# Designs tried in a protein design chat: miniprotein binders against q9bqp7. Part 87

Target 1, 240 residues: q9bqp7
Amino acid sequence: VPQNWFPIFNPERSDKPNASDPSVPLKIPLQRNVIPSVTRVLQQTMTKQQVFLLERWKQRMILELGEDGFKEYTSNVFLQGKRFHEALESILSPQETLKERDENLLKSGYIESVQHILKDVSGVRALESAVQHETLNYIGLLDCVAEYQGKLCVIDWKTSEKPKPFIQSTFDNPLQVVAYMGAMNHDTNYSFQVQCGLIVVAYKDGSPAHPHFMDAELCSQYWTKWLLRLEEYTEKKKNQ
Below, E stands for the ipSAE of ESMFold2; O stands for the ipSAE of OpenDDE; V2 stands for 0.75 times the mean of E and O plus 0.25 times the DockQ between their complexes.

## First folded at step 6 (miniprotein)

Design y1
Fold by ESMFold2-Fast, scan of step 6:
Structure y1 (fold): chain B 240 residues (1-240), chain A 89 residues (1-89)
Amino acid sequence: as target 1 above (240 residues)
Amino acid sequence: SREELWERIFELIEKGDKEEALRLLREYIEKYPDNPDALFLVAELLYDMGRPEEARKVLERAKELAKKTGDPELIEYVELLERLIEERS
């Protein structure tokens, strides 16, 4: 149990639409700050198991691709992920800023992979938007807040390349989602309550994406684990 | 303690003593049977040691436990390692 527990949900907020909700999705820019990001906290507090699995995966890939080939592969995976997020932001934005660049992004296998998920997504409230937990002092940049099958969710879009997955903090995805959720629920730039999460894993070959839905109880369980990681980060920082 | 045993397992893996790491990891699993990550690590080590059929059997157990404990991310990685074993057999 964390020593300095704080609730994930804000009792002063509702998940129902209200008159103050904007007509377009919020997109608050992430400001450079000394306050740690969710991704930094998770990266700096990886378990020995996570570090080992990542290092073993890296060694196997280098043996197969060579050092230069591995560097090119990881760079390409990063770029494809970035473009996938850009395409999703464009698709979900009601402003329909359709450019020639955007048209090429929309034809990827990853976009084909998520089509059946997108049919169940509506009521977009935020896209590529900064969140800050004012009490716990951390920041993040979330992908999307929207209704999935009628439930308001923090949605995180992930890419996976079968059969050689890119291993990046692989067991921390639920922690990342709940960290964003807790921050948004207590961030004065937002007025609504999010109680559910959704991790969508899209595939390069266009195979149907896997949705991993997190209800309020599951989010609360992962929130406790996130608070422990945040405490570990804070303790490490104080001791350096 | 749980943490001390876990650290010893990883020290052995770092030193290349994979057989001894597997032995301690099986002891860890016997004492802490609710950790699907430990089963996945066993499968990873077995595959690295050229024992893919044993790895495949352990992966089935890892997937079953991951479903029971609500770990969909680990299920994806179990399935990917299963595919790699099948593809390279």
Scores: ipSAE 0.015, ipTM 0.331, lowest interface PAE 6.9, mean pLDDT 80

Design y10
Fold by ESMFold2-Fast, scan of step 6:
Structure y10 (fold): chain B 240 residues (1-240), chain A 94 residues (1-94)
Amino acid sequence: as target 1 above (240 residues)
Amino acid sequence: SREELWERIFELIEKGDKEEALRLLREYIEKYPDNPMALFLVAELLYDMGRPEEARKVLERAKELAKKTGDPELIEYVELLERLIERLLEELKK
């Protein structure tokens, strides 16, 4: 266990809706801060295996596409991912209109891929919303908090490109989800408890997305690993 | 331990000691046969060492195990290496 263990779940909170819960999904803006983000912590504490795989991927993609081709590819992947998230926020937000978004993106393979998952998503409580763990001092921007098959989840949307694969690290995706969960459960801007996670990997060719559901037990296991990564980050910063 | 052996393998790969890394990976696989990442690393090293036909065979095993675990990340790496192996094999036929 990590030396500064802290619980992922808040005993003072419930996953049941109450009258004080907002009628529209929360969207708290992420403030630029000296407090590290979840993604920064994970990036700065990658394992030797993760560093090796990322370096190999970069080298081999450059061999396949050339330097300029690689830059174009990574820019396109970033843009597609951004548009996918924007489309999902639009679809799930009752106040957003589809006409205000790129309709070509809404008809993309990624959106087709995720349709069967979206049928099981309801009760949206937060979209593209900032979380901060006041005690552990980290921040994040989560994609979505909603009920998936009746269970309140932190949902993270990921894109994958089958013919020319982009790395979607499942090593850190569960850590990212539980980090957001633990922060939200202890963030005064929120009043509810989340105990489950969901990672959805959508495919460019429209192949059915893969849902990776994380129950409370699995979330607790990954939470311990996240705390170790956070501790490693803090220690590295002291030795800077 | 499993973690110490795994860490040592990556140290050898970083140093470029590919033959020794491959030897330790084979020992690791004998003890832990259900880890598709270990098979993937064997395929990676065989490809780097100019042994693409052997790499292809091991990579197929890695892919089969990865499908059982449902890990999309490893499948993406496998598919990229598959394409590179095919390019090398085509080049060698010329």
Scores: ipSAE 0.253, ipTM 0.674, lowest interface PAE 3.1, mean pLDDT 82
Fold by OpenDDE base, second read of step 7:
Structure y10 (fold): chain B 240 residues (1-240), chain A 94 residues (1-94)
Amino acid sequence: as target 1 above (240 residues)
Amino acid sequence: SREELWERIFELIEKGDKEEALRLLREYIEKYPDNPMALFLVAELLYDMGRPEEARKVLERAKELAKKTGDPELIEYVELLERLIERLLEELKK
């Protein structure tokens, strides 16, 4: 049980959009502060076993691809992810803010992969927007807040070359999503709250993306795990 | 503790003491035969020792268990090691 328990949901916020919600998705810039990001917390609280495996994986990848090949691989993975997020932001943004759609960004297998998910996405509230949890002292950049099949979700878009049919296959992504939810629900920059999460795994080959929906109960379960990771991070930093 | 044992195994691997690491892992597997991580590390050590055939055999079991546990990270590492083992075996046939 977390020592510093904090609720994921804010009872003072309504799930109903206030009529004053801007028609334009929020895009709050991430401020570079001493405050740790969700990603940093998760990375720094990996188990010794996970860290060891990751290092071994890296060494073996270098053996397989060579040093330059591995750098290229890593760069390509990063670039593909970035382009995918840029394309999604362009698609989900209001038409008036659509810079010239780089048609090349839209012709990706990943974009093809998520088309069936995008059909169920509406009511976009935020895109690439910073969230801050003032009490728990962490920040994050969420990909999207929108309605998925009529439920308001924090949506996290992931790219994969391999099928990830189960939410367990998404590693710490569920923790990331709930961390963003909890932060958003208590961030004064947002007038609304989210009760659901969605992880979408897009595939390079254009095969149908896997949506991993997280209901309020599942989010609460992962929230507890997130709080434990955050506490561990905080303790590690006090001892440094 | 199990944690202390794993830490010791990791230290031994990092130091390059493959034989002692392998010994400890084998002892661990005797007590806990269904640990895919332990089996994976045994296979990796065997590979690093130039024993790819033995590594392959152990890794097959590791893969099966990793799939059952649903650890996608471990599965990816197992698959990578499989490719490396097969490459080495092909080179040795040449």
Scores: ipSAE 0.454, ipTM 0.815, lowest interface PAE 1.0, mean pLDDT 89

Design y11
Fold by ESMFold2-Fast, scan of step 6:
Structure y11 (fold): chain B 240 residues (1-240), chain A 94 residues (1-94)
Amino acid sequence: as target 1 above (240 residues)
Amino acid sequence: SREELWERIFELIEKGDKEEALRLLREYIEKYPDNPQALFLVAELLYDMGRPEEARKVLERAKELAKKTGDPELIEYVELLERLIERLLEELKK
């Protein structure tokens, strides 16, 4: 149970479009700050199992690929993810705000993988946009806020080389989504309410992406777990 | 509880008390036989302790259960450890 519980949803906000909402998706830049990011909090509060498996995976990969080979492998994974996010931002942004699109970004297997999901995405309100929870003191950079099958969602795009969801391994993806959601719902830069989450796992071979929809109740359950991780982070930081 | 036992096992691994960790893992597996990650941890510890033949046997069980329960990330860890076990077994024959 979290000691400093705070609600994920803001009762003063609506999820319905407002006439004053910008037609171009919001893209608030992430400012360097002493305030911890969602990813830092999660990285510093990993479970013993996650730490053990991650360290063993690193050791095994280094033994197989060598130090340089491992670095190249991880760099390639990072670059593929970066390109995937850039392509999605390009696809979901209005054409008139973009200088040029990279044909190679739009033709990746990952983009093929998400085509059926993109057909159900509309009403984009934020892309690659910073969020800050002023009360709980954390920041984040969310991928996308848009309607998925008519419901306003924080959407997180993930890449996987395996045809299975990451969520079975880490549980951190849902925590990341609700952390962004709670921050956005209480961030003065935004005026709307998000109550749902969507984690989309895309595959390099173009196999259909797997959508993990999170309704309001599920988001509330994961929000409590995020608050516990944030509390752990705060306690560890205070004792350093 | 299940969660408390799982946490205690990792604390023992972190402290380097691998033999005691193995004992608790065996108790855990007896109570919760459908967790492929527990079998994988047994194989990891056996490999670290220089018992690759036992590790290989347990790892085969972990792989079968991981395929059945749909844990593809664990299958990657299993395959990496399989290669290391095979290499160690070849070295021990020399």
Scores: ipSAE 0.064, ipTM 0.527, lowest interface PAE 5.5, mean pLDDT 80

Design y12 (at its last look DockQ between E and O 0.25; V2 from the best seeds 0.48)
Fold by OpenDDE base, second read of step 7:
Structure y12 (fold): chain B 240 residues (1-240), chain A 94 residues (1-94)
Amino acid sequence: as target 1 above (240 residues)
Amino acid sequence: SREELWERIFELIEKGDKEEALRLLREYIEKYPDNPIALFLVAELLYDMGRPEEARKVLERAKELAKKTGDPELIEYVELLERLIERLLEELKK
């Protein structure tokens, strides 16, 4: 049980969008502060075993690809992810804010992969927007807040070359999603609250993306795990 | 403690003491049979010892467990090691 329990949901916020919600998705810039990001918390609280395996994997990959090959591989993975997120932001943004759609960004297997999910996405509230949990002292950049099949979700878009049919296969992604939810639900920059999460795994080959829906109950379960990771991070930092 | 044991295993692996690392991992697995990381490391050590057939067998179990735990990093590493094992097996047939 977390020592510093904090609710994921804010009872003071309504699930109903206020009529004053801007028609334009929120895009709050991430401020570079001493406040740890969700990603940093998750990375720094990996188990020693996970860290060890990751390092060994890296060493083996370097042996297989060479140092330059591995750098190229890593760069390509990062670039593909970035371009995918940029393309999604362009697709989900209101038409008036659509800079000239780089048609090349839209011609990706990942974009093809998520088309069936995008059909069920509506009511976009935020895109690439920063969230801050003031009490728990962490920040994050969420990909999207929108309605998925009529349920308001924090949506996290992931790229994969391999099928991830199970939510468990998304590793710490559920923790990331609930961390963003909890932060958003208590961030004064947002007037609304989210109760659901969605992880979408897009595939490079254009095969149908896997949606991993997280209901309020599942989100609450992962929230507890997130709080434990955050506490671990906080303790580690106090001892440094 | 489990943590101390893992630290010792990691140290042994880093030092190249594969036999002792393998011994400790096997002892660990006897007590905790459902640890995919331990099984993976056994498979990797066996591979590094030039025992690819044994490595493959252990890795199959590691893969199954890794899929159940949903650790994508471990799955990716399992798959890498699978490829390496298969390459080595092909080379040995030549």
Scores: ipSAE 0.516, ipTM 0.847, lowest interface PAE 1.0, mean pLDDT 89
Fold by ESMFold2, look of step 8:
Structure y12 (fold): chain B 240 residues (1-240), chain A 94 residues (1-94)
Amino acid sequence: as target 1 above (240 residues)
Amino acid sequence: SREELWERIFELIEKGDKEEALRLLREYIEKYPDNPIALFLVAELLYDMGRPEEARKVLERAKELAKKTGDPELIEYVELLERLIERLLEELKK
């Protein structure tokens, strides 16, 4: 149980988007460098077991690829992820015209993989946008806020080069989503709030992406776990 | 004390004393049976020791717990280890 519980939803904020709101998605720039980010909190509060697991699998990769091969692989994975997010932002933006899009950017197995998910996505409200929880004092950069099958969600896009393992992980994808949700719901840059989350895993070979939907009840359960991780992080920094 | 137990387990694995590490890991799982990371580590250790039938059995529980978390990265690690275990089982048939 967290010592200082705080609600994920803001009762003073409407969860009904106004039809008269601007159609251009929000893109709030990331500003503060000294307050902790969601990903930093999660990385700094990993259990010893998680660290041990990930290090052993990193060594398996190095054994298979060699030191130089592993460095090339990690660089390539990072670049593919950036390009995927750039492509999605382009596809989901109001300026989706063929004359302004790089066709090579849109040609990837990852984009093919998510096509069936994108058919259910509408009403895009934010893309690659900073969020800050003004009370709990943490920051993040969310991928997307849009309706998925009629429900307004914080959406996180992930790339998988299955069967290769994720190079960097904390095994905290649901916590990341709810942390962004809570921050957005208490950020004065946003006039609305979100009650659901979605994690979408796209595959390099174009196989159909997997959606992982999180309803409000599930988000509330993970929010409690996020608060514990944030408390742990805060206590760790007080002792340094 | 829990942290001391994990530090000891990691020491034993790193210096190659896998039988004692396994004993301590199984003791941990008896107390905390719903930890998917711990179950994964038991399965991995059994696989490394050439005991893939036992590894497969433990990993089935880890897989169920990983799916309950909804964390795609953990699920994919379980699937990766599952493939390694099945590959070793196929090799041992020969």
Scores: ipSAE 0.639, ipTM 0.862, lowest interface PAE 1.4, mean pLDDT 85
Fold by ESMFold2-Fast, scan of step 6:
Structure y12 (fold): chain B 240 residues (1-240), chain A 94 residues (1-94)
Amino acid sequence: as target 1 above (240 residues)
Amino acid sequence: SREELWERIFELIEKGDKEEALRLLREYIEKYPDNPIALFLVAELLYDMGRPEEARKVLERAKELAKKTGDPELIEYVELLERLIERLLEELKK
């Protein structure tokens, strides 16, 4: 059990629309801060299993591609992920106009991969928006908050180039999602409550994306694990 | 108990005591047969120790279990190690 336990859900909030809520999705900018980000906390507190698997994967990939090939591969994966997120933000934002670059990306395999998921997404509340947990003192930038099959979710979009995904971006995905959820639920910039998560893994070849839905109970389980990671990070910082 | 055994296995791997790590992994797998990562670790260690034929057999079981348990990310690691094992086995034939 974590020493500084705090609830993921805010009992004073509802997932129902508030009349005072803005009609367009929120996009609060992430500002430079000394407060740690979700990704930094997770990176600095990886388990021995995660470190071992990541190190072995890196060694094996370098053996297959060479050092320069590995660098190019990682740069390409990053760029594809960035473009995928930009395309999704454009698709889901009612105020954005379709640019030629975005239109070309909309025909990509990744976008084809998520089409069946997007049909079930509506009621977008936030896109590429900053969250801060004011009590637990961490920040993050979430991809999307929207209704998936009628349930308000923090949605995290992931790309996978078969057969060579980045494991570090997938193993901690549930923790990343619930960390954003807990922050948003206690962030004064937001007025609603999110109780569910969704991780969507899209494929370059257009194969149907895999949705990993997280109900409130599952989110609560991962929240406890996130609090332990946050506590570990804080202790490491104090001992420096 | 399960968490203690798992932690001890990784400590041995970090120290380079691969034989002892394999022994404890065998015990772990007998008690907890539904963990495909444990089978993958056995294949990794066997490959690293120059035992690619044994590694191939264990890796096939890891792949089957990973598909069953819904760990698709592990399948990419398995496929990468499969290619390396096959390459090594081809070189040893020559």
Scores: ipSAE 0.322, ipTM 0.709, lowest interface PAE 2.8, mean pLDDT 82
ESMFold2 (binder alone), look of step 8: mean pLDDT 81; pTM 0.768
OpenDDE base, look of step 8: ipSAE 0.459; ipTM 0.823

Design y13 (at its last look DockQ between E and O 0.22; V2 from the best seeds 0.00; counts 0 for: pae E 3.1 > 1.5, placed apart)
Fold by ESMFold2, look of step 8:
Structure y13 (fold): chain B 240 residues (1-240), chain A 94 residues (1-94)
Amino acid sequence: as target 1 above (240 residues)
Amino acid sequence: SREELWERIFELIEKGDKEEALRLLREYIEKYPDNPYALFLVAELLYDMGRPEEARKVLERAKELAKKTGDPELIEYVELLERLIERLLEELKK
């Protein structure tokens, strides 16, 4: 149970219908400062079971691929993830349509994988945009805010190679989404609120991506767990 | 404590005492049956010990719990281990 519960919504924000602004999605620049990022908080508060599982599978991969092979695998996964996010930002940004898109990036298996999801995405309001929770003092960089099947969501894009496992796993993707949501809802750079989340796993071979939708109730449950992780992080820093 | 039990289990696995680690994990799961990470580790140990039919049964429960978390990374690891178990089962038929 968190010692200091805090609501995920900002009651000071308008309940009135907000006029859509289809011109340019928000892209707030990330400011590096002293307060922790969502990713740092989650990495520093992983459970021992999660850490042990990941280390065992890392060791298994090193035995299979060799150390050099594992480094190559790791670098390739990182590069493909970066390219995927860049391609998605280009596809979803009206400003990017004023420039020629890299057609080779658009032909990746990951982009093919998400096509059926993108048909359900509209009303893009933010892309690769910084968020800061003004009260709880944490920052993040969210991938996308848009409507998915008519519901405004914080959307997180993930890549997966088959059959190889995730290498930068935290086992906390739902916590990351709600932490960004809470930060956005309490960040003065944003005039709207978001109550739903979506995690989309895209596949290198182009097979249909798997959406993991998080309704408001599920987001509220994970928000409580995020507050516990933030408290745990803060307590560890007091003792260092 | 629960933390001391987990530390003991990790030590046993690191030393290669898989049978004793499995015994302690099964005791843990009897008390805490809704922990998908514990169930996953049991299935992985059984796979490593050459007991893939037992591993498959445990992993089915781990898979159902992982889906309830909605964590795609945990789900992916469960499915990866499932594929490894099925390959070993096919190999053993030969």
Scores: ipSAE 0.324, ipTM 0.732, lowest interface PAE 3.1, mean pLDDT 82
Fold by OpenDDE base, second read of step 7:
Structure y13 (fold): chain B 240 residues (1-240), chain A 94 residues (1-94)
Amino acid sequence: as target 1 above (240 residues)
Amino acid sequence: SREELWERIFELIEKGDKEEALRLLREYIEKYPDNPYALFLVAELLYDMGRPEEARKVLERAKELAKKTGDPELIEYVELLERLIERLLEELKK
């Protein structure tokens, strides 16, 4: 049980978005502060086994590709992910704010992969927006808040070259989603509450993306795990 | 504990004590024969010791088990090591 328990849901906020919510998605800029990001917390609290495996993988990849080849590989993966998120932001943004859609950004296997998911996405409330949990002292940048099949979700878009058919195969992504939910639900910049999460795994080959829906119960379970990771991070930082 | 054993194995690998790490992993596999990660690490150590044929045999079993667990990352690592083993085997035939 977490020592510093805090609820994921805010009882003071209504589950129904107020009809007065602006038609334009929120885009709050991330302020670089001494406050750790969700990503940093998760990375610094990986198990010894996970860290070891990742380092071994890196060493073997360098052996296969060479140092320059591995740098190029890493750069390409990063760039593909970035372009995918930029394309999604462009697609999900209101037409009036659409600068000239770089048609080249839309011509990707990842975009093809998510088309069937995008059909079920509506009511976009936030895109690439910063969240801050003031009490628990962490920040994050969420990809999207929108309705998926009529349920308001924090949506996290992931790129993969390999099938991830199970939520368990998404590693810490469920923790990231609930961390964003908990922060948003208690961030004063947001007037609404989110009770569901969605992880979408897009594939480079254009094969249908896998949606991993997280209901309120599952979110609550992962929230407890997130709190434990946050406590571990905090304790590690006190001892440094 | 299992955790303490894994920590010791990792420390040995990091120090370059491959033979002792391999011994502990083999003892672990005797107790837990269906652990694909342990088999993968054995294959890696054998590869690092210049024993690619033995590594291949162990890795085949690791791959089968990894596919059953549905761990895509471990499958990726297994496939990476397979390619490295095959490359080394080709180099040794030249």
Scores: ipSAE 0.504, ipTM 0.848, lowest interface PAE 0.9, mean pLDDT 89
Fold by ESMFold2-Fast, scan of step 6:
Structure y13 (fold): chain B 240 residues (1-240), chain A 94 residues (1-94)
Amino acid sequence: as target 1 above (240 residues)
Amino acid sequence: SREELWERIFELIEKGDKEEALRLLREYIEKYPDNPYALFLVAELLYDMGRPEEARKVLERAKELAKKTGDPELIEYVELLERLIERLLEELKK
């Protein structure tokens, strides 16, 4: 159990927006700070098993593709993910505030993959927006906060070249989602409470995306694991 | 404990003591036979040690368990190692 436990949900908040909330989704810019990001905390606290498997995978891929081939592969994966997120932000933004986007961003197989998920997404409240947990001292940049099938969720969009039908296949993604959720629920820049998470894994060939819905109980379980990772990060930083 | 033994195995792998790591992995598997990651690690070490026939046999078991547990990341690691084992076996024919 974590030594410095803190609740994920804020009892003073509801999942409904206040009447004074802006009609346009929030997009608070991420400011550089000494405070660690969610992704940094997770990358610095991987288990020995995760580190070994990742390092071995990289070595094996280099053997298969060559140094240049591996570099091209990883660069393409990164670029595809970036374009997918840009397209989703454009699609989910209100019509009046739509950015001028390249037409090609909207024609990817990844966008086709998520169509059945998008029809169940409404009430967008935040897009590409910064969150900060002032008490626990971490920051993050979340993809989206919106209603999925009527439930307000932190939504994280992922691209994958291989099917990911199980939540375990996403490793730290559930921790990332609950870390953003906990930060947002205690961030004064936001007034609402999020109790659910959604990880959406989209496929390049347009195959139907896999949604991994996380209810309040599951989010609470992963929140405890996130607190342990944050504690481990803090201890490692002290010994640095 | 399970966690202590698992951590010790990775320490041995890091130090390059592959034979001792395999010994402890065998002990681990006897106590926890349904862990597909343990079987995968055995196959990884056998491959590194130039024992691809043994690696192939263990990897088949790891693949079956990985499919049953529904861990597609492990399946990805298994398939990559499988391709490298087959490549090594073809080279050894020469």
Scores: ipSAE 0.348, ipTM 0.739, lowest interface PAE 2.9, mean pLDDT 83
ESMFold2 (binder alone), look of step 8: mean pLDDT 81; pTM 0.754
OpenDDE base, look of step 8: ipSAE 0.384; ipTM 0.783

Design y14
Fold by ESMFold2-Fast, scan of step 6:
Structure y14 (fold): chain B 240 residues (1-240), chain A 94 residues (1-94)
Amino acid sequence: as target 1 above (240 residues)
Amino acid sequence: SREELWERIFELIEKGDKEEALRLLREYIEKYPDNPDALFFVAELLYDMGRPEEARKVLERAKELAKKTGDPELIEYVELLERLIERLLEELKK
């Protein structure tokens, strides 16, 4: 169990819309500082075997593609992921769709992949928005907060290709989602409560995306694991 | 402890004693059979040792457990290693 346990849900908040809630989705800029990000905490607390497997994957890819080919591959994967997230933000924002992103939308297999998920997404409350847990002292940039099939979720969009494949805990993607959730639920810039998560894996060839829904109980289980990773990060930082 | 066992395994790999490392990994898997990370590590080590048939068999078990957990990143990594194993198997046919 974590030494400094803190609840993921805020009993003073509701998941129902308030009249005081903004009419447009929130987009709070991420202020980079000495406070660790969710992704940094997870990266710094990988096990020795996970680090080894990541390095082996990198070596194999370099042998297959060459140094320049590997750099090109990883750059392309990062770029496609960035464009995918930008396209989703544009689609889900009621006020704006840029013309150059419209063309990418029509041609992207990833966007085709998520169409069936998007039909079940509504009530968008935050897009590409910064969260900070004031008590536990970490920050993050979440993709989306919206209703999925009527339930308010932190939604994380993933592409089938990732820029730096790695083996972490089988729960690292869920840990990222609940870390954002707990931060948002205790961040004074937000007034609502999120109790559910959704991880959507999109495919480059346009095959239907795979949704992984996380109910409140599952989120609570992953939250405990996230707190342990945060504790490990804090202890490692003290020893540096 | 688990931590002591992993440290011994890595020490063996660094010394180039991959067979002994594999033996300890198989012992670990017998004790913790539902850990997909450990199964994946065995498949990766077998692949590195030029034993793709054995790697394929272990990876299939890791793949089933990964799908059961629903972790999309682990599933993608398993699929990457699967492609590498199949490529090596094709090369060895020559």
Scores: ipSAE 0.014, ipTM 0.366, lowest interface PAE 7.8, mean pLDDT 78

